# Ledger of designs, part 4: VH-VL binders against Protein RESPONSE TO ABA AND SALT 1 (RAS1)

Target 1, 230 residues: Protein RESPONSE TO ABA AND SALT 1 (RAS1), of Arabidopsis thaliana (Mouse-ear cress) (o04515)
Amino acid sequence: MPNTSSSQSFTIFVDGWLIRHRYFVEQLMCASSLDETNRISLEEQQSLVAQFLSHCLQYYQEKFASVSLAGDNVFTFFCPPWFNSYAKLILWVGDFKPSLVFKLTEVSVADLTRHQKDRISSLKSETRRKEREVMRDFALVQQSVADPPVMLAARRVGAVGMVDGEETDLEEAMEVLKAGMAAAMNNADQLRCSTVGKVVEILTPPQAIKVLRTIGQLHLRLRDRDQERA

## First folded at step 7 (VH-VL)

Design s17 (from b8 with heavy chain G99D; framework fv_ebronucimab)
Fold by ESMFold2-Fast, scan of step 7:
Structure s17 (fold): chain C 230 residues (1-230), chain A 123 residues (1-123), chain B 111 residues (1-111)
Amino acid sequence: as target 1 above (230 residues)
Amino acid sequence: EVQLVESGGGLVQPGRSLRLSCAASGFTFDDYAMNWVRQAPGKGLEWVSGISWNSGYTYYADSVQGRFTISRDNGKNSLYLQMNSLRAEDTALYFCAKDDTYYLFESGAFDIWGQGTMVTVSS
Amino acid sequence: QSELTQPRSVSGSPGQSVTISCTGTSSDVGYYNYVHWYQQHPGKAPKLLISDVSKRPSGVPDRFSGSKSGNTASLTISGLQAEDEADYYCSSYTSSSTFYVFGTGTDVTVL
């Protein structure tokens, strides 16, 4: 394979993925605009939902592979250049915060049953607990920079350069840090996919189409570079 | 008591149809995803089909896609499996199984199982 | 559908420990923590033994434990008893439209 970084390869993948993403968002917009009488069939609705979820899963699986191979470029995924300046202000571990899905559900669907509202409330509590777990684990990874072996190695490199064995110790510590960062990102992405999938299953297919349309549109707005000119 | 009871199995000829039923009791049926799992004589477990709490989503193993239809009637606490175009390889004990959580997606384990109903496809 | 790989059989004496492996891929066992274990005695329905890699349901003895490393999950039965003689199946959530895949099954024999 060409001498391409994993983050550069992922950026190239995303360019093609966005073309398909715009197609799906358009299909969801069309499907969500129909009234109850002229809605597409339940089978077609379920198929569209399944296709869109598969499309989103492809993004995160490709990202997982890229993050796992990122090495020194792992930080790129925490502050991704493929998001506009507005998006960078609201990122949570490199992408959307999972609990945002609940707000998007509220603004997209007005006809939730009591049963659905109760399940969404329960899922929201669980999701927020898992968000705190991700942040706690990530904080431990960040704190590992202050661990004695890393700090001692960093100070020695600045003062006298690396001595026999010190380079190996530093490289080993850096590999542990990179692995920890990759794990934190992957855990956050799994929570994102899990939250969207579970919300969809609480909803009926017509309701899910409205929510997924809103999510898809938001993703496009977060990549719209024209916003940076305002 | 929490219980699942399957019925509707029997001997059926290849190419014909059969409908299985599963009666649930002792829990709030519409709070859980439901599944069908089968086991051929002397063989392992195979997931067949699953249905969400409100029937909004149904999923099938590749081996039965297009031939089997899962459905539920929450008012009757009942799960069904309509089996069409039956083949010899569909011969198995069919279990009704409840998810331990609300979801099919990244769901919990199957915490309640029926005793199964035997389907034999033979001429 | 793909199956998770388990050894056909394992055996042990009463009071000893046995371990059953369940090997999948990076798209099921290696990616998700939704690995479950079931115990099936001859002529009976499966019984949930372990959920979510290592969680024991109420009523399951603490001598049953689960773990996962990479693409392989493991069930360990310590203090083996005669009544543990049964077939054991793992299962995993998968990222396809087919949500669940079962293991090939392991026959545990208590000598």
Scores: ipSAE 0.690, ipTM 0.849, lowest interface PAE 1.3, mean pLDDT 86

Design s18 (from b8 with heavy chain G99S; framework fv_ebronucimab)
Fold by ESMFold2-Fast, scan of step 7:
Structure s18 (fold): chain C 230 residues (1-230), chain A 123 residues (1-123), chain B 111 residues (1-111)
Amino acid sequence: as target 1 above (230 residues)
Amino acid sequence: EVQLVESGGGLVQPGRSLRLSCAASGFTFDDYAMNWVRQAPGKGLEWVSGISWNSGYTYYADSVQGRFTISRDNGKNSLYLQMNSLRAEDTALYFCAKSDTYYLFESGAFDIWGQGTMVTVSS
Amino acid sequence: QSELTQPRSVSGSPGQSVTISCTGTSSDVGYYNYVHWYQQHPGKAPKLLISDVSKRPSGVPDRFSGSKSGNTASLTISGLQAEDEADYYCSSYTSSSTFYVFGTGTDVTVL
């Protein structure tokens, strides 16, 4: 019996992606630990940043393809098994909240210019507005699909006996919900990539390497299995 | 009243170098990503290169990677394209173009264009 | 190397509507909403006509409209006029090393 699950295919992809991810994080750590006189060339710094951003984009493009073909499996992408229990508690639309990037930037970089601080503040406001738009649009989808199941649950079996008609309404509501979830996930993931890329562009390459190292380390921590017990 | 004015084009032999300049006025040059776009005679538009606001990041089309270098001088409101190892296929009108947002990343709408400077690579 | 596919030419009579398609891949047009349209008259620089799939810049008539479905974006010119005779180019942001890509271009002829 062939395995046709898009979420299973994505899980296999993530396993390989994490091996490469650990390698990139190590490279970022090495690059960020060098003093001013031993800093790698600007071209090498730009290349490392570009490679890491490409690596992250590959994850979200593969996820997009998998989510688009997921059908019933789209629910697994909102509470993914590849994240540890702590990560599941703090997820926003199945992954990290985009505005978290600004806190990671603040703790990673101490030498921001006034111009960079102003640009980051502006981008932070824009990112938070877009986060609200994603949640607003998703809430509208949830409202539109909640009514049929709630109404059905409120009806007494003895008063209304048309099971076939009610099943069709629920099936239609579920398809609308799945489509809405897929759209919300794609919009959220695009905002995640957009926020990281734009922050990187505001920063100098040395500053960006420090931020990307912190982001990469956080991704690894969110995917570590719980240590307390199996 | 915003303007981009290109200069530095001309006739050049294959394998040689040429440097293009673009003078910007009427907007805060150091806030915006800048781009070079070319168009061969009678052909379509081809994006060549882009540079971020602080020169931190540069991007190139595969056809020019390793041969062309984009740069900017924010103090002079100027954009440059250093073209090395020129080929006949590089013959084109070269446009300077401004991004409509601060970023190269996930943007790319070019709201202001220069009139272009002609580069002819021929012996 | 990579280009978005457009029809070579489209034609129409004054007052007619014409539509130009712009077909890319799941890594550009299909993934991003950063599709732009440019109008170029002979001997002139391109002019931004539509940005971000459907946004019309100031000064562009409302008879120009944009849309996107899957891997294909479309520019529609309603109420076609003689001055619309020009070359039209789409463009898209891409995630590749060549982060920006133009379409092959479409020659619009007003009969």
Scores: ipSAE 0.677, ipTM 0.834, lowest interface PAE 1.2, mean pLDDT 85

Design s19 (from b8 with heavy chain D100P; framework fv_ebronucimab)
Fold by ESMFold2-Fast, scan of step 7:
Structure s19 (fold): chain C 230 residues (1-230), chain A 123 residues (1-123), chain B 111 residues (1-111)
Amino acid sequence: as target 1 above (230 residues)
Amino acid sequence: EVQLVESGGGLVQPGRSLRLSCAASGFTFDDYAMNWVRQAPGKGLEWVSGISWNSGYTYYADSVQGRFTISRDNGKNSLYLQMNSLRAEDTALYFCAKGPTYYLFESGAFDIWGQGTMVTVSS
Amino acid sequence: QSELTQPRSVSGSPGQSVTISCTGTSSDVGYYNYVHWYQQHPGKAPKLLISDVSKRPSGVPDRFSGSKSGNTASLTISGLQAEDEADYYCSSYTSSSTFYVFGTGTDVTVL
């Protein structure tokens, strides 16, 4: 292929993905309106939910592929330039924190049964535990790559500049860190997708459509103030 | 203790319909997603269809989409597969399999399987 | 394409180790940690052997172990025994039109 960088390829993908995303958000809004007048079937609602979940999952799979297959810099995805400044303050491992989905569900759905509330409560506890596991495992990677440079610095009391072999050691530590960041990103993205999917399956299709449109609208608003980087 | 028992298989002509049943016992049926998996004679496993705990969500393999309908009756601890417009390639042993708690989206392991019911589509 | 690639057959002698590969794509095995392994003896229903890449269900001997690297998951049977002679299937979560995809299956023969 003529001189296409993997970062450029992902940016091109996101441009098309956002066009489809706006389409799906509009369809979710229409479906909610049609349900109020009994003009949409359960099968049509289920189909739209499945299509939107697949659409969202495609984003994370393409992000993972750009890092793992195309060699894109994983650091970019931990602080993505395509999010506005507000979004950057609330990111967790480069994207939304999975437990945010529960708050979005609460504000979107007023008719949850006791049974649904109990299942959501259990899932919320499990999701928070898994969020801690992702952060714990990543912290161990950070510690493992920090130890060698710290020890070398301690042994170099009074030395100036890099001694023979130090640059190679730093390069090796950076590669370990990049691999650990890619793993953390993948684990976080799997938890994001899993949490959304599980919440959807606790809900009825009409309730799920309300939650998914809220999620979709939030994603669009987090990008609306950063048109220069879109 | 925990078991799944399929029934309803048999010989059927192409273009006809057949309904499979799966009776569950030994576990809280409405706490789990349920699945149908088939295996053609001498061939491998193929996932056919899945249904969420509350029947809110149903999913189908592309090969059966529009022809098969999965359903469940939690009051009877039973899973069903309505098979319409049957083809020779639908000939297989059909297994009922217990999926993950509530969720089809996160593919959990199938920890309990029935013995299967044989469907033969032949003229 | 909705099947994961496994070798058709693998053979070994009692006490040896054998490894079965399961190769998918970056949108199934390569992405998800939801890879499961099933053992099927002739005329019997499949039995869950390994869940979530490497987790052993209760009652499964520690001779069976699972791992994953890139787009390939592996099942290793150490200390091979005559009773291990069976068909082995991997499965993975996929979002590409089905929620479950099975491997092509591997026949393990104990010589």
Scores: ipSAE 0.405, ipTM 0.754, lowest interface PAE 3.6, mean pLDDT 84

Design s2 (from b8 with heavy chain D31E; framework fv_ebronucimab)
Fold by ESMFold2-Fast, scan of step 7:
Structure s2 (fold): chain C 230 residues (1-230), chain A 123 residues (1-123), chain B 111 residues (1-111)
Amino acid sequence: as target 1 above (230 residues)
Amino acid sequence: EVQLVESGGGLVQPGRSLRLSCAASGFTFDEYAMNWVRQAPGKGLEWVSGISWNSGYTYYADSVQGRFTISRDNGKNSLYLQMNSLRAEDTALYFCAKGDTYYLFESGAFDIWGQGTMVTVSS
Amino acid sequence: QSELTQPRSVSGSPGQSVTISCTGTSSDVGYYNYVHWYQQHPGKAPKLLISDVSKRPSGVPDRFSGSKSGNTASLTISGLQAEDEADYYCSSYTSSSTFYVFGTGTDVTVL
């Protein structure tokens, strides 16, 4: 059964989440601007990083919970109203493409060691493979549910009257599609969190703060309604 | 031969300190996150602490936060756990454990375990 | 802190199948596919038995299998043997500074 209230509930959640997000982005900007003499302690840097990652995870856990209710809002989550129109054109499975994190890391951090560069290169290859896996699995779901509607349409040519079971087959295909889309979205969201968390761990805490600042600023830009005027 | 060997356990009075060591061999130590897991007598497993490959990140169970400090020396292939302000509830067999992946984040399964070192906190 | 819930004990006869459940929340078992199972014989360190819900490490017999549905993961031991008598612990990745949570443990008795 359709339950449109889950997407409305998530939109309300996002409004509050964005207020907290602006707070964290400001903290990250402050911390990333300090030189060695004014740098906050390693423990405080780790705490800020952990808090921001937790804040981002809260978004995806709330999204997961919303989709778990009836699943009929999965289409809305693939083209979310909480993103501006520009962002909607560049989204991958309803949100940022995980491999974008590597470009943001390159523009944010200038002092990577060879070891860090090698690990980032390895993780980048792994992330791109997992992105392809998410899209492959989704394509298989689309392919598997295409047959019932196509066969129903084909039978209408030359068929007279109702064929018993056709509506049930179509309804079952739609439920399989919704479940498959929800699974693809959840796998994509887990890959987003996984990629950010693993990049952070490859980096030193001061480097991680710079990357997270850039990621946080990008999230604000993608949700800035004024970008639609550009 | 891939192995982890713990040492440093013993009998200690409440409020005192102990330092545990874990010697690693047979794998590239600085390419794995390392963990401490404990098991009280007759009880189940409890994750205590974890440290990233470069010592950049350390994490602790709430029960030990502020009292225990995890550290590593990659040049010596060694992991340490400094335990301060010990309580009777800290009495347990302490295991050194290696994740099966290179990351502490999304911590994989613990594929290599030491035999453990016993810490008894008693007056 | 909270632990994943397992039955205290499970028993069976040689050749039978037994299943151990591991129940968490929507923030650990229900959200992540990072559920692991460990076997611990008396006086020994735990041994990894199943990783990532259903993957068998090299050397683990195929009669051990794992699955997950909602907030509950399950370990199934088919063709029970005497050497399977041990304690079994599940674990799950969790998102926080803790990162890891173990189950309460299950004692498997053969006969």
Scores: ipSAE 0.638, ipTM 0.809, lowest interface PAE 1.4, mean pLDDT 85

Design s20 (from b8 with heavy chain D100G; framework fv_ebronucimab)
Fold by ESMFold2-Fast, scan of step 7:
Structure s20 (fold): chain C 230 residues (1-230), chain A 123 residues (1-123), chain B 111 residues (1-111)
Amino acid sequence: as target 1 above (230 residues)
Amino acid sequence: EVQLVESGGGLVQPGRSLRLSCAASGFTFDDYAMNWVRQAPGKGLEWVSGISWNSGYTYYADSVQGRFTISRDNGKNSLYLQMNSLRAEDTALYFCAKGGTYYLFESGAFDIWGQGTMVTVSS
Amino acid sequence: QSELTQPRSVSGSPGQSVTISCTGTSSDVGYYNYVHWYQQHPGKAPKLLISDVSKRPSGVPDRFSGSKSGNTASLTISGLQAEDEADYYCSSYTSSSTFYVFGTGTDVTVL
């Protein structure tokens, strides 16, 4: 939409995405509830997992496009209005913290082999290291843009009383910060997708279905509470 | 040393089947995803199929979906590609490749390659 | 999905630097930091040269380097040597059903 902000365009996309999301979560719930006698084929299980992961990837690709074009609205994605205040207790860089996936896996799957447990443990360590890298890179951006806002805060009056260049320095710092925030968000979203995908790859298809069901359900509950507050 | 050795290639008529094998040695085979990559004579590389370390997930390029089946036997350190309904366009050198430490949902570099086995589909 | 776009050929003299581009879309090279480069000598299997945009595997000389900006990844060969004469392929993870896509390939000639 030419005259719609990137944030508004993303919200419109999400409305349609949520209808499909509810459908996939229902399919995952049905598939995870079937006993061995009524279990769908391995090929159908793989297909359902692939479809749901593709559905989730579509969300983050659309978000990437919206964040990259956000300009003045990039802050909206860091403090998204579509999540309630309580949801923020588990949010990290505007969405779920990648390492949360390991806790969701633990509560969803009881039959992990030692081999799977070892791989998950290794992946958890790598994921936490990458989470720290995302935060470190963003902190460096914050440090690089701190000076102009701090200097401006020492002044009592606005633009009319500012020294030549002070307002330009602040504007440049804000543009660097916005670009840094967009990069941090995109790196965080890539880690989210990567972590879910790697966990799924470690698991068998029936185990993955249980984990993805839990992830999908959590996402819906966090958004439903925001709708209640609206 | 680490090694991948392909076998099973040959001349085959269109519409028929062929099974490729890849024998792995020198690394813990069941720790890694495995892949088939092909290269038509004088042309570039094309990813064909991949399989997760535990055979839980298999993936195929659109051009071979429904015709080719990838499988592995971790007890024998072996990878297979069952090729059905072969077409002239399937003519290529087929490489076996180890997918590194990454999983199929996160791209892993192909750090070990076999020398390839030639498949020629001609009538 | 379509292949990643590379120049058909690049050439240089011994000791010079050459750069090979690899251009994709926002759903492969532009989105993922999983760009890899492979070197293939005539009649030989490909060999991993650079992984994850810029990481050199053990045994690869430091004159090979990689980078990425937007939808384009680049491989730079500094101090070009006769043994660098080969075909070079980039690859990337993709969000499509194919999962992996290779570049069209670049023939490097040392004059």
Scores: ipSAE 0.213, ipTM 0.671, lowest interface PAE 5.0, mean pLDDT 83

Design s21 (from b8 with heavy chain T101R; framework fv_ebronucimab)
Fold by ESMFold2-Fast, scan of step 7:
Structure s21 (fold): chain C 230 residues (1-230), chain A 123 residues (1-123), chain B 111 residues (1-111)
Amino acid sequence: as target 1 above (230 residues)
Amino acid sequence: EVQLVESGGGLVQPGRSLRLSCAASGFTFDDYAMNWVRQAPGKGLEWVSGISWNSGYTYYADSVQGRFTISRDNGKNSLYLQMNSLRAEDTALYFCAKGDRYYLFESGAFDIWGQGTMVTVSS
Amino acid sequence: QSELTQPRSVSGSPGQSVTISCTGTSSDVGYYNYVHWYQQHPGKAPKLLISDVSKRPSGVPDRFSGSKSGNTASLTISGLQAEDEADYYCSSYTSSSTFYVFGTGTDVTVL
């Protein structure tokens, strides 16, 4: 009779996904630490990069499916229980801020060409513009919380029982709010994936391995339950 | 001014190899991802392969994976497709196509196309 | 290997509007806004008509418009002209094993 929520289903998925994630992070660490004479082939480097990107895309595709089926639990994805307390303080629309990828690239790679620096600068400007678009859309969703019908319905439920017709108005308002939040989250996640994928493509495979190692380590850090003290 | 010109097509027997070339002019070649698209006689378009600006990343349709190799020479503004172990099903007009943006990832539209080069695989 | 599904043929009279559908999955058309449309006249290379669902390149008449709902994208040709008689293909970026996928194609006939 009892059923699990979409957020619980996602948590179960992620627990299994993290086993493979740790494997890839180890592979990236090994590949990035090898001397020039011991470096794996370019084809093997590209394969590792492609596998890791596919692994990360699978996470966000599964999250997209879960968010789309979340119903009343869509709000959980904005303050998710699967992240530690530190992560919750630095979240942007439920996960990392896309432009953080540029900071991670800067600290991971020292040998960028002028051509690569120009491309990264251009992508950074585009990414920041798209972040503003996501925040604009999210702000419109937040304004809906203060809409007279929603506020009136909330007060009515708390102070008095539901009256004929009020239940339908409240349900319609809540569906619009949930749909708007799900759309904002999905747009933010697509921007996260887009930014990582495009940065990787600007870089050479050896440079990309260093950046993806850092990204992989950050993901583990954001889910490190040992640092969540209660 | 912006142009893609394919060459290298012809009649070839099953199991043999053929190399296609595409010469680009009128745009900064190394700013764009490049692609090969094919069309069998009387049939629709099928994406074959794509390559990133710096040759760091190459992708292939499942039907050609392990048999075809895409490559580029940015100094010569040229794109290539090495086709090995050819099959009758590979018979098609092969188009060189330019992406409208830098990336293969979340690839843009193909805004410039060559006229194609015909590859016929027959005994 | 999956392809995006289009009707085989669509026909209309001059001045009418015709719509061509392009149906994919939640991993391509349903997920991304990277759907493109191409026009191909007999014996010629394809020409880009619409990019990113609804963007018209320079030189494409505003009679051509694009839209998307769920897993289906649509190309609408209003004020149908004799010169619009051609094959039309949609395409989408995909996260599946095929990096880029084309539609099955639609033959537009002007009666």
Scores: ipSAE 0.598, ipTM 0.788, lowest interface PAE 1.6, mean pLDDT 84

Design s22 (from b8 with heavy chain T101Y; framework fv_ebronucimab)
Fold by ESMFold2-Fast, scan of step 7:
Structure s22 (fold): chain C 230 residues (1-230), chain A 123 residues (1-123), chain B 111 residues (1-111)
Amino acid sequence: as target 1 above (230 residues)
Amino acid sequence: EVQLVESGGGLVQPGRSLRLSCAASGFTFDDYAMNWVRQAPGKGLEWVSGISWNSGYTYYADSVQGRFTISRDNGKNSLYLQMNSLRAEDTALYFCAKGDYYYLFESGAFDIWGQGTMVTVSS
Amino acid sequence: QSELTQPRSVSGSPGQSVTISCTGTSSDVGYYNYVHWYQQHPGKAPKLLISDVSKRPSGVPDRFSGSKSGNTASLTISGLQAEDEADYYCSSYTSSSTFYVFGTGTDVTVL
């Protein structure tokens, strides 16, 4: 459709992306289930990890483009209709919370070394700090746009005369909010990609495959509407 | 004193092989990703290859993929670049460069550089 | 293969300001805040000058500053000095297997 919204265009993109996603999740499941005697080569493991990370990055780069063009539709990305009802309860800025990656790592990998645990702990602390920064910066935007609607409401009650520019002030506040929402979403998505990529590099390729399989499976389950009545 | 010292460069004929070494000192070598960057005479910088702290991940520029192999020996504080099927366009000064953290993802500031070793591929 | 675009040369007089642009795509400079700048004097190894768009490493004078807008990052040298005469390279992280892309380089001359 010629006048398709950016959120509708993103939904169409995701339909094709999910076909490739299921392929990668199946490959990760196969690779993570092999015993030592049937393990794929290190080069093949590295290739699979790199391909899956590239696949995930493609999702967030397309989302970045769509959010940047979203205008009024940026609200859709904060309350995305492509996730099932249960998934929406655990979303943070429209998608998974980056620090969830650490819990997924803990449940997926049993053989972490002390050095890996120390590096993961340090990264977890940094990630939680950055999560707070994203929310703090967005809260500042919300505060900055609250004043015009309040003043307009107060003026109506106060029997004040007609004032030119009140509609323009509200329109400007709405544009500031949309820009702030887009920035928050983009910063959150970059933190999501950053956290996954950095965790992968702390891990060995076999460990990373287990974590990425869990992440990939979780993403599919969050979009599975058949499970909404579970 | 933190330093990187490259060695192994020289004159080599097209199609042959050469192995570069980089000796690191003054820091905990296995805490950092390591990289090779090259510069052809009179030209700009080109990233060649990178390796993660535990040798779990290796990455290559398209121009060298399948011909070069990066490796490290954390017990010897050393980085290596095995260069096979050398071409005239591989002629460059090869720098060893330390990443600013253990990972290659979304870091990439190269805070410590060696002085470089010259590789000349010529008949 | 793709490089970040820089002007071949910029020049200025001592005490003046010069700015070097570094233009990439929406998949490197336009997407990530992992843009770095390196200074290279003739016959020497590159030295990290600015990291993460605008962060100055210890020992780098405050006359060097970095910024980014859209697909273009900029390095500004204020109070230009003779010792600033060098080649300057930007670099950006990219999410491909080719993790880092360097700029074409800019020769700064102090007239």
Scores: ipSAE 0.553, ipTM 0.773, lowest interface PAE 2.1, mean pLDDT 85

